# Miniprotein binders against Protein EXORDIUM-like 6 (EXL6), part 34

Target 1, 305 residues: Protein EXORDIUM-like 6 (EXL6), of Arabidopsis thaliana (Mouse-ear cress) (q9m8t8)
Amino acid sequence: REPPSQIPNGTLDLSLLWYGQFTPTQKERVHDFIESLNFDAKEGLDPKVSAWWKVVESYQERFEVKDIYRQKKSNRTVAPRIKVKVVRSYVDEKMKYGKELTMGNGEKLVETAIGNMSKVVPVVLLSAQVRAHGVGFCDGTCQHNALAKIKGQKEPRRYIMVSNPEVECPGECAWPFHTADKGPRGMTYQPASGEVGADALVIQLATGLADLATNPDLTKSLFKSETTPYNDDVKKNHESSSMYIVDPATKCTRVFGSGAFPGFTGRIRVDPITGGAFNSHGINHLKFLIPSIWDPKTKSCWTPM
Key: E = the ipSAE of ESMFold2; O = the ipSAE of OpenDDE; V2 = 0.75 times the mean of E and O plus 0.25 times the DockQ between their complexes.

## First folded at step 19 (miniprotein)

Design a11 (from fa0 with A67V I84W; at its last look DockQ between E and O 0.85; V2 from the best seeds 0.77)
Fold by ESMFold2, look of step 19:
Structure a11 (fold): chain B 305 residues (1-305), chain A 98 residues (1-98)
Amino acid sequence: as target 1 above (305 residues)
Amino acid sequence: DKITVTVRVTDEGRTKTFKFTVDSPEEMREIMERIREIIEEMNPREVEITIHTSDPELAFKFAMEMVEMFRRMGFTWIEIHYKWTNGKLTVEVEGERD
């Protein structure tokens, strides 16, 4: 047995598949959000998207998380950084597998996003034209962070799938930019980008990235980490074990600020120029609305505001 | 149901408070106009508007109207809080400028 080593800084390489038709704003918004995760400038406006990402990064060194997953304890004072990069962007405007997604062609989309790259996280972005009910969207789920078995590979691959919910289930997955299916009628805000689909995609992508980056399986596969046999069984016992943290951003669905309750976002700001709702700042003074992240110490959602 | 609106204006660390009680939603336009007049007359750097009601749709509509007023008046920081306590909704709209 070797002595414990520090978890190194890592890179989360994303391979994007844009399936269907997207506006330039939707594409730019997603890319700007991803770049904002890495933006930690001293002079930037608070709260920062990167500060939110640091909460995600903190899962790598949190004692509570390590104890739950039975990982070796560390005396590190600063969690390793996770740099997020887009290393490939593939566009399929013609939707080779059709507009109605099934588990079968959903797996083909993941495989397409992977291509022949061995160390990448595939991210499948589904346009509003795609009906994704067949893979579980709009039934309590607005984004996927899951494992897929890929032909010719022994290890399953972690992937993210998000859908622009503007058409199929806006009241479930585009809130607060669309009236909610439950709660006060007309409780909505304007998206800071000016497009419901663009900002809804950012919320879903942020949720999926946070859930993925806090998952110990990712730490094992993408960053060097020491695990115990108990951690090797996490997938097997995932849904039956109350000890393990499951998808901490998804656990805080529809919480965007302190004081949130059903039908209400919590504390939120409005951009005086665009009228758009936001709770964080990114690159180029851009404003984003991003989800909250479960905090196991407080047993509540950590909110940007 | 009684609707309570509290307006706090702050300038140079000094806060003045105005309170309004209305018996019906129809009076809300008058309250919004009175709020506009207070802000114009006092030129505060910070304004906090709080509404207490059991009607969440009214509270949200009021909050959005106040946000638009703040935008028109040049407030550069605009923030909304909601809190539900004992069957009453509290909504706070905060504005800061200059």
Scores: ipSAE 0.708, ipTM 0.893, lowest interface PAE 1.1, mean pLDDT 81
Fold by OpenDDE base, look of step 19:
Structure a11 (fold): chain B 305 residues (1-305), chain A 98 residues (1-98)
Amino acid sequence: as target 1 above (305 residues)
Amino acid sequence: DKITVTVRVTDEGRTKTFKFTVDSPEEMREIMERIREIIEEMNPREVEITIHTSDPELAFKFAMEMVEMFRRMGFTWIEIHYKWTNGKLTVEVEGERD
């Protein structure tokens, strides 16, 4: 069978679990941000969230996917796109597993987020009412990009879990919208949405998504079709392991613009109307502050600004 | 430590630069007022304000005041830059309006 003329775009189907009570702004900002990832409006204001996501997508180039060469028609090796969609959104305001999470309960949350969907990426969002120390938050951890063993499944499932950045280590997880707990106090900005918890949540989610989407394990899952055997040998054709790092967004934590250094975000813009800090535009010209990501091509932290 | 504030205003291709040196944080209020007066008088489309100091907290406070000033004055584009050089912090606040 002739290889498909087009590299199939990868699809990242997210299943969101909102555990606890969230504000409308928090929910809206998360949804708006996710929709902004694939929003390539040519006429939009720069810099764009979608440009940031293109850097994430560029990690797919590390995989000499024979299929990349199959685009016969364009002399340009275009990295496959990763389309991100929310396919499920479940809210548990009652917090059926309690406010104090244990490792066991954490796994159950992941299971709940997956439900009966075999191909979804579960994203578990914990509200301010939740204490997440029991699942390993704080002490330098603001989001989890990890594998969970799911009952009835042979292979562990990758998930993202984000604690509330306002209550769980805000000096680290809510920076730069909260005063830093370590290093120079530096600058603290206003959130573009008006809610620290919303914009900080987006930062953590963005970090998790970028790290997840650049993970080799996920890539395998994204391009593994029932009909096309994923050649495990693709792992061997990884260009020098030195260019592509694991968790590229985490590696570039606390960098939001060029010239960043401890206590300072780097180059940043302020919305004159809201006073909120941002470095990118999403859907409908919404303004976001998103983290930087390690660019394997330039071997530096790439920022929109 | 001496605090240096530089104000660059650009209108219709003409640039004027004002430099202020202050010895204490208390004097910063006066400088802020002078900056306001300069901008109001010249009504420039582009303004760049730079503070150079060894006191990061002072720099931050000043920069945020300038941001607020730009907001009040109807600037439509505001950007902040940072540079650390030789033990001193430079913060640049840029504003643009139509």
Scores: ipSAE 0.778, ipTM 0.927, lowest interface PAE 0.5, mean pLDDT 88
ESMFold2 (binder alone), look of step 19: mean pLDDT 78; pTM 0.760

Design a12 (from fa0 with H81Q I84W L89I; at its last look DockQ between E and O 0.01; V2 from the best seeds 0.00; counts 0 for: pae O 6.6 > 1.5, placed apart)
Fold by OpenDDE base, look of step 19:
Structure a12 (fold): chain B 305 residues (1-305), chain A 98 residues (1-98)
Amino acid sequence: as target 1 above (305 residues)
Amino acid sequence: DKITVTVRVTDEGRTKTFKFTVDSPEEMREIMERIREIIEEMNPREVEITIHTSDPELAFKFAMEMAEMFRRMGFTWIEIQYKWTNGKITVEVEGERD
């Protein structure tokens, strides 16, 4: 079979599980943020959430550089895009597995999020009603980008789990919308949405998504069906090297703008009307505060601002 | 083909190196557990794990598992590198923590 003229764009199909009660604002902000990832409006205000996502996508180049060159008939190398789409949204307000999560229950939540869909990325969102210490939160962790063994599946599945940043280590997970628990007390900003829990949730989700999307394992999964770099004999015969920073968004935690240092977010914008802090624009000019991401090209934390 | 796994742990300038050779992917599980034990026992700030094999799928799978392990152990910096040499792949996973 003739190699495709271009490496096809990848798609991340997200299955959201809302475990517990969430506010409409929380749900809306999450959906709006996700939709903003691939929203490339030319006429939109800068900086853009989509520009941030492009940096995430750029990690694909590092991993697939050789494959890209081999598959492209044209001399133009274009990194494949990662389209993110919510394909399922399930709300469990009754919290079937209780409020106190154990590791076992956590896995069940992931299973629930996956359901019968074999290719989805499960995203488990835990409400303020949930105590997630049992699954490893509030130990320097605000979100999980991890692998779960799913019954009936041979390979573990990558998942994102986010605890409620207002109740689970808010000094860390809700920063900068909450006072920091460590380091110098910097300025506390107002959330653009008006809800700390919503904007902080987006920060954690964004971190998880970025870390997940830049993970080599996921990259492989995204292109496995069409471009398996490992099955290419040509690749095996050539000396090549690549380097990945795992969890690049986590690496740049607490950096939201240029000039960031402990206790300070760096350069951010404040909406003069709402007082909300933001560093990027999404769909319909919605304002978001999103985390920085390690740029392997510049070897620095890339920020929208 | 033989699979070679090298584990280098560094703490306060002191480095210890462990080398494992396995004949099959099935034996990798044991090695992984051994690696876990080494890290837990020594509690190093820096760990480097290298796998050399002709099976890139195995190498990457192993690397991802090691990265995940590092994450769980609280490593705040995790890097994965790979190199192809004469049809064999070398994957290196490095972890650092404070």
Scores: ipSAE 0.020, ipTM 0.276, lowest interface PAE 6.6, mean pLDDT 84
Fold by ESMFold2, look of step 19:
Structure a12 (fold): chain B 305 residues (1-305), chain A 98 residues (1-98)
Amino acid sequence: as target 1 above (305 residues)
Amino acid sequence: DKITVTVRVTDEGRTKTFKFTVDSPEEMREIMERIREIIEEMNPREVEITIHTSDPELAFKFAMEMAEMFRRMGFTWIEIQYKWTNGKITVEVEGERD
């Protein structure tokens, strides 16, 4: 057998863990965004969430990506599709580990999201009730695409964690739906869903999914054993290579359109009905604000509009 | 430290341009009212409003107020874009309606 050089033309199976209490709008918004990755908006409604996802999928066949990872080149002219499927939703409204999470409790939530499923991407969603500083939120980070040690497994598992920031750090992690805490102050907009937390969760989830799907070492864990992840300058027993593409959507944090710079979204549309900011269309005439993606060829953020 | 506002209104392929220069942020409220009057009088299908200034906070406040005005006037396409060059910002707010 051979290590995979790219994500197979199949699914990313997500196991969602909803930790704490969420509104119906928050749950529906997340599910509608995920479906909008798989299915096109109505013809003529552009840019599309699904087109943004095709940019993510294109990383499977980019020469720059394959050269960085020393991967086998293919004869394909178009990247295989990646269908994103929610295979389980688990709700913990009682918050088994309390409202103040530690790294250890965060890892236990990932274990819960995995359950007995060996080929799933665990996605932990933390409600506004949760203080997530202990797992690294609100200190320059608004979403996680990271590794967790899992009981009984040799290799760490990759996971996505997002946190509704509307209580703890809205000025850092819910912009542009809230005035920024630091740096140049910019515009604020209404969320198209009517809830700051719902649309902030979509931005965070979109970022985490794009970062996960563009990294072949992360997706290898879905089918085969993982290798050692990236390391900082601080020396550890593990090793990583600076040749990996590091989180291309996170690299474009707070960039939503062409012409963006710190504190300013870039090109953006305003919904005439809700006043909500958006840069993409999803299913059912829904409108979403989604992040940009770092393009290693142009050395800039690819923007939805 | 000059603030310039350009308004382009288009109807049936005909475009008319209005230009305003202001010396102070206090005059911006009057300029916004003048823009509202132009749009009401001419009833255009397309409007493009551009502000050029060294004060990005003023530019963004202006853009958000223009977008809200477009919403209330029945514009169904509302877009904002930005360009930063040499210490000045240009913000363009576009409105289209049937």
Scores: ipSAE 0.719, ipTM 0.897, lowest interface PAE 0.9, mean pLDDT 81
ESMFold2 (binder alone), look of step 19: mean pLDDT 79; pTM 0.774

Design a13 (from fa0 with Y82T I84W; at its last look DockQ between E and O 0.77; V2 from the best seeds 0.64)
Fold by ESMFold2, look of step 19:
Structure a13 (fold): chain B 305 residues (1-305), chain A 98 residues (1-98)
Amino acid sequence: as target 1 above (305 residues)
Amino acid sequence: DKITVTVRVTDEGRTKTFKFTVDSPEEMREIMERIREIIEEMNPREVEITIHTSDPELAFKFAMEMAEMFRRMGFTWIEIHTKWTNGKLTVEVEGERD
């Protein structure tokens, strides 16, 4: 194989399954967030959702092979770029598998989101009508980035599952837009979209996407890399750690800005028009509250603000 | 416990500082009204409110009310930040406008 001479780029194709009933605001909010990953906010509107995504992309630098490992020096330190596209958006308002999910029908939802598309990342979005405790939500977990065995496929598929938590567990999974069930109450904010469920879904999706996009298995499939990540035992070959940190956005749960502590999100802005809390700007002057990402170099959460 | 509130108003590089000390939460309403009056009288482009207390719930309640006041008064940048100093919580609320 030739040593790489160009920065790798890839496209992350998402297949969305909307399970249950969602408002137009919830659907639009999620699509606008995804688009904001690829396109900068207006100049001067900082922090940017796209800048946050570039931090996520920077995790891919850990798979670059330096010339000393091939006995040839390399100056390639630039992270690859990952364009995120929604290639399918399917709605099942009738909830074919019912409102009470189990592991079994949860897997069928992932299969449905894949459909006939072998190269997509399935994203299952569960409406507030759905009780998702049986698939692991609302017991310490507010979003999934996981593997499922798929009928007719040799290798398991990575998927994202998120749930509008307004009914089942708002105090656990809709914070900071709902008072917390446990721990210090802290501040409770207004959602910038006007809907708790819409902004909670964005936080959960952002978390799942960041966890997925930092996973070295995605790097191998997306960029056709044959190189495995370095471990800490070969740290002398890197100026920074090469060890993958599992689910780095989930590791920063409830952290949205610098100075966060239990009951407080960290540094936050308040939208002068809507009164909604945000820490980033997307397309069309939209404002989003998005999660922090664990930074192994600082051993702390990297925050948009 | 004493609650201290520092208000900094800035316009064209000139800063004026006001300090309030209260012994009880009941006085916070009056302080918020006094802050509103200062902002209306001086018409500053920047306001920084610093709240020092050992009562986090009161500090966050006040910060949210100040953020709402800034919003109603036409501030276009509204930000909340915290830090711990010597066992006391400091909550900072910043408003900027053109």
Scores: ipSAE 0.694, ipTM 0.879, lowest interface PAE 0.9, mean pLDDT 80
Fold by OpenDDE base, look of step 19:
Structure a13 (fold): chain B 305 residues (1-305), chain A 98 residues (1-98)
Amino acid sequence: as target 1 above (305 residues)
Amino acid sequence: DKITVTVRVTDEGRTKTFKFTVDSPEEMREIMERIREIIEEMNPREVEITIHTSDPELAFKFAMEMAEMFRRMGFTWIEIHTKWTNGKLTVEVEGERD
């Protein structure tokens, strides 16, 4: 079998479920952020959201399919790209399962997000009207990157669920746009979008996406072809290696720039027009505040700034 | 605890540095006004303001106010940087304009 000349790019197809009522800004910011992940415009201001995503993509290097890398004559292993697309967006404003979510209802939301699509990553976004304590929020987590058993499917499906950061533990989940629950208190930053709930939501989504995309289990879903040589043995070996870190974005929670420490984001820029805080640029020069990611090579939190 | 505020103003390759020592948070308002006056008088392209204090809340509040001041003055690039130095917090606010 001729080794493929190029490592095939992975595709992350997202199915979004908007559970409850969301503002236009929230929806727009989420979409804009997702589109920014693969936006590699030569022209633009640094740092870029896409550069941040490249760090996420670099985790794929650990899955060195020996066979794929052996085929590249060039000693430079280029990590495959992960193209992220929203393939479905469903809004349930009526909240079919109610405002108070149970674990059972949570699973149903994931099922709803998946629908009839076998290869999508469900992303469930919960509105401010939803109480998500029943599904484990406000217990040290602002987003769930987890596996759900789906009826009729043999294998559990990975999903992202994000609660509303303004109402669900805002002191943790909406930081730095909300006063922190712990640590030094100071003035909070303004969100670049003008809405705390929108920018904070993006932070949580970004964290979830990064954690999901770096998860070794995702490799099965990233490659369209059933023939992707996912060697389960490689997973085991990498899990045992000091280089494998689970949830690299979560590990670097609350780090947004260099010099970060408890209560302080680190190096950050302020938009002269909006007064909003940001550390990266996305599509159409949109400004975002995105989390840092653990870099296993440097053994430090990589920040855009 | 002594609060030290350093203002560096750069224009056309020339840098002027102003240092202020404040004994109380109440005096910070006066310092902020002085900083405003300096910037208005010199009309610099680049300004760096550094606060060094053991009070992180004060430092952060001051930094945010300075950032806002830069916005109002038409600075197009604004950055905030934090660092721990010798058990104290250092916050730097930088502004640049064309």
Scores: ipSAE 0.509, ipTM 0.835, lowest interface PAE 0.7, mean pLDDT 87
ESMFold2 (binder alone), look of step 19: mean pLDDT 78; pTM 0.750

Design a14 (from fa0 with F60A A67V Y82V; at its last fold request DockQ between E and O 0.79; V2 from the best seeds 0.79)
Fold by ESMFold2, look of step 19:
Structure a14 (fold): chain B 305 residues (1-305), chain A 98 residues (1-98)
Amino acid sequence: as target 1 above (305 residues)
Amino acid sequence: DKITVTVRVTDEGRTKTFKFTVDSPEEMREIMERIREIIEEMNPREVEITIHTSDPELAAKFAMEMVEMFRRMGFTWIEIHVKITNGKLTVEVEGERD
């Protein structure tokens, strides 16, 4: 009689760097979204942001439990929960590296977000004043979930970088809150927060978090000590595994509900009070529009609605 | 192209259906006004409005105008679903209120 094995719950400790000036709404929206990932809204407030996050968490079932935790062989595992927590929030309104970023300055922002913390995910949020084309934004890319070489560290560090797209490329990275600049012009909607930049930041951050959290190497870091260097297993993770689809939220770009097609988001709701479009509920009765997640079992995008 | 509009109004499980067919997008303003009148006269708790069109600009305009009408009329649940099948669009806008 072998009970289900359970992988220990992990934590995703975020260190936020706010680079440039952000409105209070933009900051609150991002923090509220992050808090909503682990909050089960009261009965009757479906779909939930936390249910969306549970889809991300389900990717952890693709790891062999024995490889991560040295457990006995088991055919029954449950998906562990990933608690997402902001452990640092640093604000650089003066923009130490200026308004025009290069790859070098981008890496310095990641280093700043890490600080002296060895077990955090750095998240760099770039304000609308920042020109981020030099680090790859607005040319097919609306957020980064990537690796950075960090001075003094043997292995590259994972990071998320998002840019408020309302000035540089709103038609590419703020859709559906702005007319699309590529493809069919389709639908546009109002942001539930009342600010295009705030809700676009949430979409981009949600995409980056989902893509990062589904990465097998991050999952190992969440549940293993970082005292032992991961490079002792370099050949395993260098060989790349088909166990996870790389960037499953990015793979579902511009899909927000069932039946999406170019120019149209799929099924969504509109808040009758604010007029804002949403597909999920979070804390404090807040409503969010969040991206879909690729589901390898159905070979389609899992949608909140 | 013919544009088909179906209005389904439901109250306590009883549904009535109204259908309109128009030959041009320019007639849609009058149909939207008729939809408003149906909802005002029948005071339903649930409304589903469906349009079939091949014109994506009309589909988007219709969806958003119906959403605004539902907001003004006190609907508390408003849902949009634009679907495509064989090059034809189906726009569904649903509203529910207490």
Scores: ipSAE 0.802, ipTM 0.926, lowest interface PAE 0.6, mean pLDDT 81
Fold by OpenDDE base, look of step 19:
Structure a14 (fold): chain B 305 residues (1-305), chain A 98 residues (1-98)
Amino acid sequence: as target 1 above (305 residues)
Amino acid sequence: DKITVTVRVTDEGRTKTFKFTVDSPEEMREIMERIREIIEEMNPREVEITIHTSDPELAAKFAMEMVEMFRRMGFTWIEIHVKITNGKLTVEVEGERD
């Protein structure tokens, strides 16, 4: 079979589980942010959330896409895009598994988020009412990008879990909208949305999404079809490559602009009206603060600004 | 440690620079007032304020106060820069208005 002339775009279908009570602003900001990832409007202010996501997408070129291109006699290398879509949003305000999460309950939340959908990426968002220490939060981790064993499935499923940044280690997880726990107090900004919990949540979600989307496992999920089997051996080879970095967004934690230094985000803009800090624009001219991503080519953190 | 604050104001292609050196954090209030006066008097479209200090807490606090000042003065564009120069922290706050 002739290799396809173009690498097909991938689709990342997210299933959101809102575990506990969330504010309308939190929900709106998450949805707006996700929608901003693929919003490539010709008109608008720079930098853009979509440009940030393009950097994430570029990781695909470093892995399977490069090999596919090598096989293709085509001189045109078009990087595949990753379309992100929320396909399910489920709210559990009653918190069926309680407020104190255990590892076992955490897995159940992931299962709940997956439901009967075999191809979705579960995203579990924990409210301020939830204590998530039992699932490993507050030890230098504000979000989990991990694999869970799901009952009835042979292969583990990758998931994102985000704790509430206002309650769970806010000095780390809500920075720069909260005073840092370590190092100089530095600058503390106002959130663009007006809610620390909303904007901080987006930072963590963005980190998780970037780390997930750059993971070789995602390539398998995005491009594996019945007609085009994924070569697991290729994956292993890529993991050993000097170009492969695990969790590139996490590696660039606390870097939001050029010149970042302990206690300082780096180059950043402030909305004069709201006082909110931002480094990117999303849909409808919404302003976001998003994390940086490690660029293995330059061996530095790529920043929106 | 000496604290250096530089204020650059630009209007209609003309730039004026003011430099302040203070020996203590307590003197920063006076400097902030002077900066306010300069901006009000000159009514510039572009302002760049830079603090150079070994004290990151002081730099951060000062920068945030400048941001708030710009907001109150009706600046429509505000940006913050940070760099390390000669082992000291430099924080720059820029404001622009129509």
Scores: ipSAE 0.803, ipTM 0.933, lowest interface PAE 0.5, mean pLDDT 88
ESMFold2 (binder alone), look of step 19: mean pLDDT 76; pTM 0.734
ESMFold2, fold request of step 20: ipSAE 0.767, 0.782, 0.796; ipTM 0.912, 0.916, 0.925
ESMFold2 (binder alone), fold request of step 20: mean pLDDT 77, 77, 76; pTM 0.750, 0.740, 0.740
OpenDDE base, fold request of step 20: ipSAE 0.792, 0.792, 0.784; ipTM 0.931, 0.931, 0.927
ESMFold2, look of step 20: ipSAE 0.735; ipTM 0.901
ESMFold2 (binder alone), look of step 20: mean pLDDT 76; pTM 0.731
OpenDDE base, look of step 20: ipSAE 0.801; ipTM 0.931

